# VH-VL binders against q86iv5, part 41

Target 1, 237 residues: q86iv5
Amino acid sequence: LDSCSICVDFVGNSLNDLLNIILNSGVIGTCGDLCSAVPGGQIVDTVCDLLCDYVGVDEFIKLISDVDPDPIYICEKISVCKTNDNAAASLDLVQINPQNGTVGGTFTLSIAYTVTNTIATGQLAFNIIDPTGNAFGDAVLLVQQSPEQYTQQFQFQATPSEQESFPNGLYTVQALVCEGSCGSPHPNTYTLANGTTTFTISGADSSSMSGAGSFSGSSQSTQTGAASGSGSGFALF
Short names: E, the ipSAE of ESMFold2; O, the ipSAE of OpenDDE; V2, 0.75 times the mean of E and O plus 0.25 times the DockQ between their complexes.

## First folded at step 17 (VH-VL; framework fv_rosmantuzumab)

Design g6 (at its last look DockQ between E and O 0.48; V2 from the best seeds 0.00; counts 0 for: pae O 3.1 > 2)
Fold by OpenDDE, look of step 17:
Structure g6 (fold): chain C 237 residues (1-237), chain A 120 residues (1-120), chain B 111 residues (1-111)
Amino acid sequence: as target 1 above (237 residues)
Amino acid sequence: QVQLVQSGAEVKKPGASVKVSCKASGYTFTDYSIHWVRQAPGQGLEWIGYIWPNKGRTGYNQKFQNRVTMTRDTSTSTAYMELSRLRSEDTAVYYCARVPLYSGGWFDYWGQGTTLTVSS
Amino acid sequence: DIQMTQSPSSLSASVGDRVTITCQASQSVDYSGDSYMNWYQQKPGKAPKLLIYAASSLQSGVPSRFSGSGSGTDFTLTISPVQAEDFATYYCQQSYRYPRTFGAGTKLELK
């Protein structure tokens, strides 16, 4: 288990819970007081405790209470995730299939990119912008990606929901490779590569069926590279 | 074999305190948390609190927060629960239970229980 | 606190029957793809025994006739076929947040 991934996952999933605890409990005196109240079972409590103890309860609360909380930045700040200000990558391919689809249809987005200097902690992100300007998307966490070519696929179904109506027209796909969280204002965040493509949707039936578009990203990342770098990094496990 | 062995039955008066012990064996004591659960006669199960033997961290049900103290002795692999200012409503069987660290938090092994009777 | 509503409170069955016990949580007990729901068996004068953890995982040494299912707020324990030794009280328990809470229990009796 990658400590960085665990950290980002924990912070991302528990951020609201942590904030609620802080707001409702008043002054939190110990990491135990904070982490014992976090939902998600004992594993969450344990992870929280380890992270909190690493930086101290006051600093931990400060980080999670940021106006613009960024899970990747938080984990970098506490040295669980690494940074590389010299990270570099290029986008090789952004493709969506089919290029012409219909409402209710399944679309596959394929993104290929080449890392030329290690991405320590970053994201592969995409946004789909509909003809009205509404955007939806997803991101994949990238941890210690060595120079190599990578490919990621995403699938989504164009089923209308409260979040996305999938009107007929021209859609724009934006793909980004970033060090740090894409679009984050925090330090050690860089857009390394970006690209766009377009596709069309037709046959929008006005039927108001609220279908939640679930993005199922199958990341087959064969991360073979356990680089045992002896760096004094915080190991959770 | 994993075993949790609790101390014997207790009879106390209202206002008194009781300290129940739970001796663990058959596993690494510090790799698991110890939780306490009680059951009043003919009633369901009520969670009291936990202790992490490795750090000594505790968490209590707020219902008991001002009356319960959990401790441990790592040298003897023994956990303790002390309940003060006893009331008749505290009459119950008290159980210690083991919970794996880094788990979903289930109680995989239980002590045999300690009967506490609080009567005037 | 998360309230656990267990149903039914009591159930009569014969050996060989299929029985189902349900537990509803007042809020979702799911996190990151896992369900933090557990099931226990208790016999008179004995401590509870873990049967199912993480909604559907069978505890080591527990017979395969016990199974758990569900996600979110709704969970089910199934015993099939019921054996003579299965007549006991069963409890659901959430481990999603503190305080840990239990259902009121279901007593399975011989018909």
Scores: ipSAE 0.065, ipTM 0.641, lowest interface PAE 3.1, mean pLDDT 87
Fold by ESMFold2, look of step 17:
Structure g6 (fold): chain C 237 residues (1-237), chain A 120 residues (1-120), chain B 111 residues (1-111)
Amino acid sequence: as target 1 above (237 residues)
Amino acid sequence: QVQLVQSGAEVKKPGASVKVSCKASGYTFTDYSIHWVRQAPGQGLEWIGYIWPNKGRTGYNQKFQNRVTMTRDTSTSTAYMELSRLRSEDTAVYYCARVPLYSGGWFDYWGQGTTLTVSS
Amino acid sequence: DIQMTQSPSSLSASVGDRVTITCQASQSVDYSGDSYMNWYQQKPGKAPKLLIYAASSLQSGVPSRFSGSGSGTDFTLTISPVQAEDFATYYCQQSYRYPRTFGAGTKLELK
């Protein structure tokens, strides 16, 4: 793993803990005061201390405390992640299988994209919008993605949960390839390509699941070209 | 071959201080923190604190915070733990152990232990 | 502080048996899909020795008859088959948060 991926992973996983420590601690005078309080094992403390020490504790706190903090943006401001204002890519395929499925069924989303000018730090992201307008999705981090063709698969089971009930109807899939965080207003952020597809869930009224509590959905990804990254929360774009 | 070799047994009276050494060899001393763990006779393991050799950064279990000082000498690859105002309850075996700084925080190698007896 | 509850406090076993030791943390020790629970073996008069790290990863030089599993708050060390050299005390330890804490230990004795 490279320093950019490590920074984005650290900030993405520890942002809430860092904000709570900053807001609830009266005095933070050193990187050690801040970073030793972050849970998650030795490497989290080590990475926190390294990044904090690189820019200085006061600047680090300022960057973390930004009103609209964004892990990629923060790591770009620290200069651990690079930017490329001339990044370029196209979406070759956005495909969902099966196109007609059922509640509880497994769906595989396949996205193929071609990079034509290096993506320095960006995302491959998708949203799935249900018939009521509720959305769920995921993103993977793209670091120094050289010109090449890439394929990514995501898999989820349509198991009703508090976050997504999977009602019958038409679902819309939106996919984006971005320099920077997809949908972000921050500098050095660009939507490089976008694409859509649809699928249908048919069957018995899914609202009958409301009396049985909640279930959670899941997502998986598979890469064929050079790409690095880990799972992320819900995509917003 | 990784080794952590500790100083010999100590017998002390209440109110005194003890300084235990832990000499590391067979690895890059500054890539690992040194932690100290003690074990009273017939009892389990108790974490005391750590030191980062490169920066000298320390963190202590609050139980010991006002009585423990951890230091190191990078030129000799040696870590030290000093415990002051000793009590009979401090009678234990004291271990040093290393933790890779780029790890989940497990103690991968331990010193042989230093027996401290505190008695009148 | 994260409290660690090991069960049982002692076991009797014969060579060839399968034994299971459990450890429960007072809060989750998971971070970003990884579990920060580790297992150590200690023989009388000796320092502890790392067996399992990150819940299930076998330390180099440790026999494959040792295995670990679990996530969140509940973790298990399994020894199968037990050998004569395995009679010792076993400790779980969390490395998720400071202070680092250990279970009280499980003594494995010859039946």
Scores: ipSAE 0.654, ipTM 0.871, lowest interface PAE 1.1, mean pLDDT 88
ESMFold2 (binder alone), look of step 17: mean pLDDT 94; pTM 0.957

## First folded at step 18 (VH-VL; framework fv_rosmantuzumab)

Design j1 (at its last look DockQ between E and O 0.91; V2 from the best seeds 0.60)
Fold by OpenDDE, look of step 18:
Formats: sequence, structure tokens, C-alpha cells
Structure j1 (fold): chain C 237 residues (1-237), chain A 120 residues (1-120), chain B 111 residues (1-111)
Amino acid sequence: as target 1 above (237 residues)
Amino acid sequence: QVQLVQSGAEVKKPGASVKVSCKASGYTFTDYTIHWVRQAPGQGLEWIGYIWPNKGRTGYNQKFQNRVTMTRDTSTSTAYMELSRLRSEDTAVYYCARVPLYSGGWFDYWGQGTTLTVSS
Amino acid sequence: DIQMTQSPSSLSASVGDRVTITCQASQSVDYSGDSYMNWYQQKPGKAPKLLIYAASSLQSGVPSRFSGSGSGTDFTLTISPVQAEDFATYYCQQSYRYPRTFGAGTKLELK
């Protein structure tokens, strides 16, 4: 893993722990005071210490204590992750298989995109919106992606849970390629490309959904040449 | 091979201090932390604290706070643990152990132990 | 502090047997998809020896008859088949949070 990925992963996974420490420990005088209190084994402590030392404990705490802390932005601010305000990409394909599925079925989302100017630190994100308006999704961190064609696949099973009931109807998939965190209000964040597709699920109960669901799936990334997607089922907007 | 060699047995009176050494060899001293664990006779294992040899940063079990001091000499690849205001309850075998920096925090190599006896 | 409850405190077995030792943490020791639980063997008059790290990873040089499993709060060390040299005390240890804490130990004795 590169240093940027390590940073983003650490901040993302340890943000709540860090905030809890900051709020409950009183005066934190050193990076050691902060990082030794973070759970997650020696690697977490070491990474925390390394990252904190880049900017010092005061600035590190300030960044973590932001009203809307963004792991990518934080890692960019401490100069571990790079930014590219000229990043550019296009979306080539957003496809979900099967297009017509059933509750309990497995769906594969394939997203193909072309980078035309290097994405320094960004995301490939997607959201699945069910017929009731409930959304769930995931994102993949993109670090130093050079101009090329890329493909990412996600797989999920439409198994009802407390988070997502998978009602019958038309589902919408939104895909985004971003510099920075998609949807983040922080500087150096740009939506580079977006697209949408739809699919249907049948055989589900019409139960009321409460809250936003979480994505329960796996992701695979492949670097491909020409996206040979039969352009069926996606629209760019 | 990786070795941690500790100093010899100590006999101390209550109220005294003891300083135990742990000399590391067979690896890069600064790429690992040194932790200290003790074991009272017939008892389990108790974690005391750690030191990061690269920076000299330490973390202690609050149970030993203000009584324990951990130091290191990078030039000799030696870690030290000093325990002050000794009590009879401090009678134990003291171990140093190696922990990789970028790991889940397991103790992969141990010193042979240093027996401390605190008695009047 | 995370308390580690280890069971049984003692166990008698014969060479060739399958032995299981359990360890329960007072809270989850999982973080970012990993379990921060380790197992050690200690023989009389010797320092502990690392057997298993990260719940299920076998330390280099440790025989394959040792295995670890579990996640969250519940973990297991298995020895199968038990050999004559395996009669010792075993400890679980969490490395999720400071202070590091150990189970009380399980003494494996020859039946």
C-alpha cells in the first residue's frame, strides 16, 4: 500500500476513535499522547504517529476535529496525498447484471472509465437507489491513476436486512468518478464524471424502509484497454 | 538470529529502585518496539509498558504510572526498564519482548526474563 | 481495560488428543477486518513463545498442529494432535488496545 492509501485508510477507520480521544483526554500535548490511545494494534499507533508528525499534534487535531472531516482531504492537507486540480476522466460504462433480478439474487455492477489527466487522489463511487428512495453504495479510493482505461466491479446480494428491504421495483445506479471525496465540500474535490443506469428487482415484499442502507458486497478492480461494453443500460448526465 | 538478552537477577528492598536492561541483536533495533511484561510467581502475565526505540516514545500501564521509566540506547540496541518505589508485590520475572512497528502488536520474541525479588 | 477470560484453567489430555482452549474478550478486538488476538505457549522457567497472531496466523517455526480461530470476542486455540512437548501453559492476549492484557492461562497436563 502506498502512503496515501495508508493515510486515508487510517483516518477513515480511526476517525471516531481519534475524536473520542480528543474529546475525553483533555489536553493532548504530543502526537504520542494521541496516537498511543488509538485502538487497533501497533500498526495503527505507528501510522498515527507518522501522520501526526507531518503537521504536528495541534494541526492534526484541528484537521480531525473539522465539522465535516474528510479522510482524503485530511491526508491531502498533511501532504501525504497529492491533489490535481486538472484531473480529468470520463465514464465509459455503467452496467448492472442481471438487469432484471429477484430478491436474494446476486448483482454485479461494472463501471468502466477513462482517465485523461491523472487522478491524484480521488474516488470511484456508486449509489444504488431503491424504489422508495433509500440509497446504499460504496466507493473505491483512487491514488495516482495515470491516463488509461479502468474497470471496477462490485458485487452485492439483494438479501433483505434492517438496512435494506429490497422492495420490488425500479432501482437506479449512480456512478461517479471524482478527484477528492465524491460529494465532499472540501477544496480540491471535483466530480470528473457521472452516469446512471437502472435495473429491476421482483419478488420482494413492500416493506417500509428506515434509513440509509449500507453496501454489503465485494469489489474487484481490473485495468483494461478499450472498454468493450455493449453500451446498453447507462446514461451520462 | 533475533535475540533479546536481559540483565541478571536482582534482589531489592522495599522502597528501592531497579533497572533492568534488554539488549537486542539480530535485527534493526529501531524497526521494532520493546515491550515489558512481568509474571509474578505462579501467576499470569501483566503488561507494563512499551518504548519506541526510534523516538524514545513510551506508553505505560496506568497501574505503574509514575513508578516506571523506560529508556533506550540506540547505539547499543539496549532497552531499559526502571521501576521505583518497589513493593513486595513487584516480585516477579520481568520480560522484554519485541513488537514490530507495522503489525497487529504481537510479541514475537522475548528475553529470557529477569527475576526481581523484593524482600525486607 | 479489556478483560480476557480464558477457559479452561487446566486441561488433561493424552498424546494424540485434540485440545481446544477458548478465550473471551470483554469487548470486540476486531479492527478494520482484523482480529487482534494472539496466543502464547509457556513452559516452566521459560519465556512465553508466540504461537498464533492475528487470531489465526501461525507464527513461523510453529508446528501446524497449532491453529487459531475466532473473531470479535470469542477465540479458540486448537492443538491436534497433542504431542509430548505440548504440555505447557497457554495464554491468549489482546493487542487491540492499551493496556495489553492476557488471559489467566490454561495449563495443559498429561493425563
Scores: ipSAE 0.449, ipTM 0.758, lowest interface PAE 1.0, mean pLDDT 89
Fold by ESMFold2, look of step 18:
Structure j1 (fold): chain C 237 residues (1-237), chain A 120 residues (1-120), chain B 111 residues (1-111)
Amino acid sequence: as target 1 above (237 residues)
Amino acid sequence: QVQLVQSGAEVKKPGASVKVSCKASGYTFTDYTIHWVRQAPGQGLEWIGYIWPNKGRTGYNQKFQNRVTMTRDTSTSTAYMELSRLRSEDTAVYYCARVPLYSGGWFDYWGQGTTLTVSS
Amino acid sequence: DIQMTQSPSSLSASVGDRVTITCQASQSVDYSGDSYMNWYQQKPGKAPKLLIYAASSLQSGVPSRFSGSGSGTDFTLTISPVQAEDFATYYCQQSYRYPRTFGAGTKLELK
């Protein structure tokens, strides 16, 4: 793990706690005042203090308190993550299998992309839009991605949940490769490539499995269809 | 071999001060915080505070904030805890313990303890 | 401050028994998928010794008859089978927030 990845992970996991501390405390004069209050054990205090001391407590608070704070943007402003305004990439493949599936089925999204100018700090991200317009997705952090060909897979199970019922119909998959956070309005942020594909969900008959499936009201089919990939989702989508 | 060796037993009168030392060896002193925990006779464990040796940064349990001072000497790998305005209820065994900076905050090694008796 | 409620306060067992000690925190001690609950053993006149860290991870040199489990607010330490050297007092401790806090202790005694 490099300093940029450590910074993005810390900010992504501790942003809400930091904001609450800043808003609820009267005087924050040192990095210790701020960072000792962040929950999560010694490692969180340690990383917080190192990053805060690097920039200075006043600047750190300003960056965290931004109206639309973004972990990658914050870590770029701190200069722990680099930017490349000339980053370039293309999408070689956006493929989902199976293209025709059922509720409860497992889908694998495969994305292949080629970097043609280094992505300094960015994301590979996807968004899945159901037939009613409801969307879910995920992203992975890209740090110092040199010119090369890359492949990433994401997997999810189409298990109905409060967040996504997985209705029958046509689903649209959007994939993006970005410098900076995908969809962010912040400086040094670029959508380098995007692509789409589709898949369908049709017909589900849980009667082939005794006592299973949402059709029978079984509890075995209540898992969410959220993506199984790593990283935070499209906060700006 | 990791060791935390504490100073010897102390007997004090109410109103006095005590300074307990904790000498570390067998590891890089500045990669760990030093915490202090006390145990009154027949009682459980009570956290007093910590010091970061690399910066001298401290944090104290509010119960002790007006009476405790933690310091360190990085050249001798030694942490110190001073407790002032002693009372009889400060009679306890005082332990130092270390916590790795890149850990969840558990006390992985403890000193042998320093017995403090406060009596008039 | 996070209050730690440890049960039972004392427990009698024979060598070979299975014993379970519980610890309840007044709020969740989970952060980013990890539980910041730790367990210590203390024998009379000795310093505490770390047994279990991060709820379920066994400290180096600790016998595998000790195990920890739980998440959120509810945690357990299990000793199975109890050995003669295990008669001691056991403490849970949260490392999630300052101030660090301990349970009141569970004394395991020979029956």
Scores: ipSAE 0.558, ipTM 0.832, lowest interface PAE 1.8, mean pLDDT 87
ESMFold2 (binder alone), look of step 18: mean pLDDT 94; pTM 0.956

Design j2 (at its last look DockQ between E and O 0.64; V2 from the best seeds 0.00; counts 0 for: pae E 7.9 > 2)
Fold by OpenDDE, look of step 18:
Structure j2 (fold): chain C 237 residues (1-237), chain A 120 residues (1-120), chain B 111 residues (1-111)
Amino acid sequence: as target 1 above (237 residues)
Amino acid sequence: QVQLVQSGAEVKKPGASVKVSCKASGYTFTDYTIHWVRQAPGQGLEWIGYIWPNKGRTGYNQKFQNRVTMTRDTSTSTAYMELSRLRSEDTAVYYCARVPLYSAGWFDYWGQGTTLTVSS
Amino acid sequence: DIQMTQSPSSLSASVGDRVTITCQASQSVDYSGDSYMNWYQQKPGKAPKLLIYAASSLQSGVPSRFSGSGSGTDFTLTISPVQAEDFATYYCQQSYRYPRTFGAGTKLELK
């Protein structure tokens, strides 16, 4: 595990805990005071202490207490993650299999992209938008990706839940490659590439459950030397 | 092999202090934390606190706050636990245990224990 | 503090039996896909010995007849088949947050 990934993972998973500690504690004088209160086992305490020591407790608290805290940005600000304002990439393929599925079915999203200038710290993100406009998705952290072709696969099951009802209709997939956190307003954040595809789901009930859906799926990463671009349904925008 | 060797049994009066040592060997002392756990006769296990040997950073169970002090000597790979204002209820076997820094926080190796008897 | 409720407090078994001990935490001890629950064995006059860490990972040198399972708040330690040397007291312990806390223990006795 590289230090950047560790940092982003820690900040992402412990952000609410850190904020709660900061808000509910009096004066936090040391990194030890802060980090000892964070749940998540010894590794969390250790990582917290290490990261806090890079910038000191005051600056660390300031970063965590940002109005819109961004784990990637925070890790960049404390110089654990690197930035590249010249990062460049293109999307090669956005594909859903099957193109026509049913409620309860398993879908595989494949995203292929080419890095042409190193992504220092970024994301591969996707959103799935159902016919009602409800969206769910996920993102993968990209750290020091050299110029090369990459492929990422995500798998999800279209099982109705409180977060997503999977109504019948046309679904849209949006895929993004970013330096920094996709959609973040923070410095050193850039959308490098984006694309869309569509697929359909049938056999769902007409229940309109609207809400912020969360992606419940697995991801696999593979490095490929050639984009097998027989991409049915890929569009760049 | 990894070993934690603790100091010998102690008999103290109420109000006194005790300092227990835990000498580590067989591994890099600063790559692990040292935790202290006690066990009263016929009772369960109670966590007391920890020390980071690399920085000397400590964390204590609030139950023992202001009565316990943990220290270390990196040159001798030895951790110390001092408990002051002793009470009869402090009668127990005291253990030191090793916890890796980059772990979920399990106690993988334990000292043999130090028996403390507090009696008038 | 996270309270650990361990059951049963005592259990009698024969060599060859399957034994299950349960531990319930007062709150979830999961973090980032892992469960911060550990199991220890203690014999009289000895220090505890780590058996299982992270809910289901077997400590090096521990026999495979020991296994751990569970997530969130509910965890189990299983011994199968029980051997003569397994008669001891077992403790669950959470390492999710401070203070670290232990179950009250389960004494496994020979029937």
Scores: ipSAE 0.652, ipTM 0.857, lowest interface PAE 0.7, mean pLDDT 90
Fold by ESMFold2, look of step 18:
Structure j2 (fold): chain C 237 residues (1-237), chain A 120 residues (1-120), chain B 111 residues (1-111)
Amino acid sequence: as target 1 above (237 residues)
Amino acid sequence: QVQLVQSGAEVKKPGASVKVSCKASGYTFTDYTIHWVRQAPGQGLEWIGYIWPNKGRTGYNQKFQNRVTMTRDTSTSTAYMELSRLRSEDTAVYYCARVPLYSAGWFDYWGQGTTLTVSS
Amino acid sequence: DIQMTQSPSSLSASVGDRVTITCQASQSVDYSGDSYMNWYQQKPGKAPKLLIYAASSLQSGVPSRFSGSGSGTDFTLTISPVQAEDFATYYCQQSYRYPRTFGAGTKLELK
C-alpha cells in the first residue's frame, strides 16, 4: 500500500468531516487542532497529521476548502501522488450482460482497457443512468498503471432499494478512464477514453424487495460488498 | 528483536513528580508512536497519551493534560513520561507501548511496566 | 469518550471448553469498512499481549484457537478450545478515536 493510495483514501473518506471541522471550529492554528477532531482510527490520525504538516495547516485548509475539492488533485498538489500529462489509454470493451434483464436480476459489467502511456494517478469510473436520469456507479483508483491491457468485472443485482428503485426502461452505462479524477476541472486531469453501452429492465417477477444492491470492483475480478450506496465521490461524474 | 525497556520502580510522596523512561530497540524508533497506559492495582487499563518521536508531537487524555508531559530523545531511542502533582490515586503500573503509524491503532509491543507507589 | 462494556466480568472454564467474551462500544467504531477494535491478553504480573487487531485479524504468533468477530458496536472474542495457558484476563480496546479506551476486562479462570 503506497503513500499515494493512502492519501487519496484518507482525503476521500474524511473530506466531509474536514469541511465540517473547518466550518464549525474556531481558529485553527495547528495541524493538531484540525486533525484531532477527525474521527477514525490511528491511521486516520497519522495520515491527517503527516499530510497537514507536510504542506502546512493554512495550505491544507485551502486545498480542502476549494470550491471543487478533489482527493486526487489534493494529493497531487502536495506531491504525494504523481501526474502524467501525457497519459494515454483506450477502452477496448464496455459490455453488460444480460442486455435485457428483469427487476431482481443480476447484471455483469465487463470493462477492458489498454494503457499506452502510464497513468500516474487516475481512475477507472462508471455510472449507470436509469430511465429517469438517476445515476449511480463507482470508481477504482489507478496508481502508476504501466502500459498493458487490463480487465475488470462488476456485478449487481437489480433489487429495488431506497436509493434506486430500478424502474422499467432503458439504462445507460458510461465508463471513463482518466488521468486525475474523472470529470474534475482541475489541472493535470484528462479523460483518456470513454465508452457507453445500454441495457433494459422489464418486469419479470412480483418481487419488489427492499434489499440493498451493491457494487464491487477490482482490477482483476468481481467482488461483493455488504454496503449499498456506492460511489464515494469518485463515481458521480 | 523488538524491545521496550522501562525504568525501575518508583516510590513518591503526594505532590511530587515522576519521570519514567522507555528505551526502544530492534526497530526504527521514528516509525512508531509511543503510547503510555497505566493500570491501578486490581483495575483495568487506562490510556494516558502518546508521542510521535519524529516530531515530538503529543496527544494527552484530558484527564491528565495539566499534569503529564511526554518527551523523547531520538538519539537514544528513548521516550519519557513525566507526571506531576502526584496523588495516591496515581499508584499504578505504567506501561509504554508502540503503535505502527499506518495501522488501526493496536499496541503491538509493550514495555515490562514501571510500578509507581504514591504514599505519604 | 467511547465507553466499552465488556461481558462477563469473569468466567470459569475447563481445558477444552469453548469460551466467548463480548465487548460493546457506546458508538460505532467502524470507519471505511474497517472495525477499530482490538483484543489483549494479560497474565498476572505481565504486560498485556495483543491477540486480535481490527476485530478479526490474528496477531502473528497467536494460536488459531483465538478468533475475533463483530462490527459496529458489538464484538466477540472466542477461545476454542481453551488451553491451560489461556487462563488470564482479556481486554477489548477501541482505536477509533482519542482517548483510546479499554473494556473493564474479563477474567478467565480454571473451572
Scores: ipSAE 0.025, ipTM 0.545, lowest interface PAE 7.9, mean pLDDT 84
ESMFold2 (binder alone), look of step 18: mean pLDDT 93; pTM 0.952

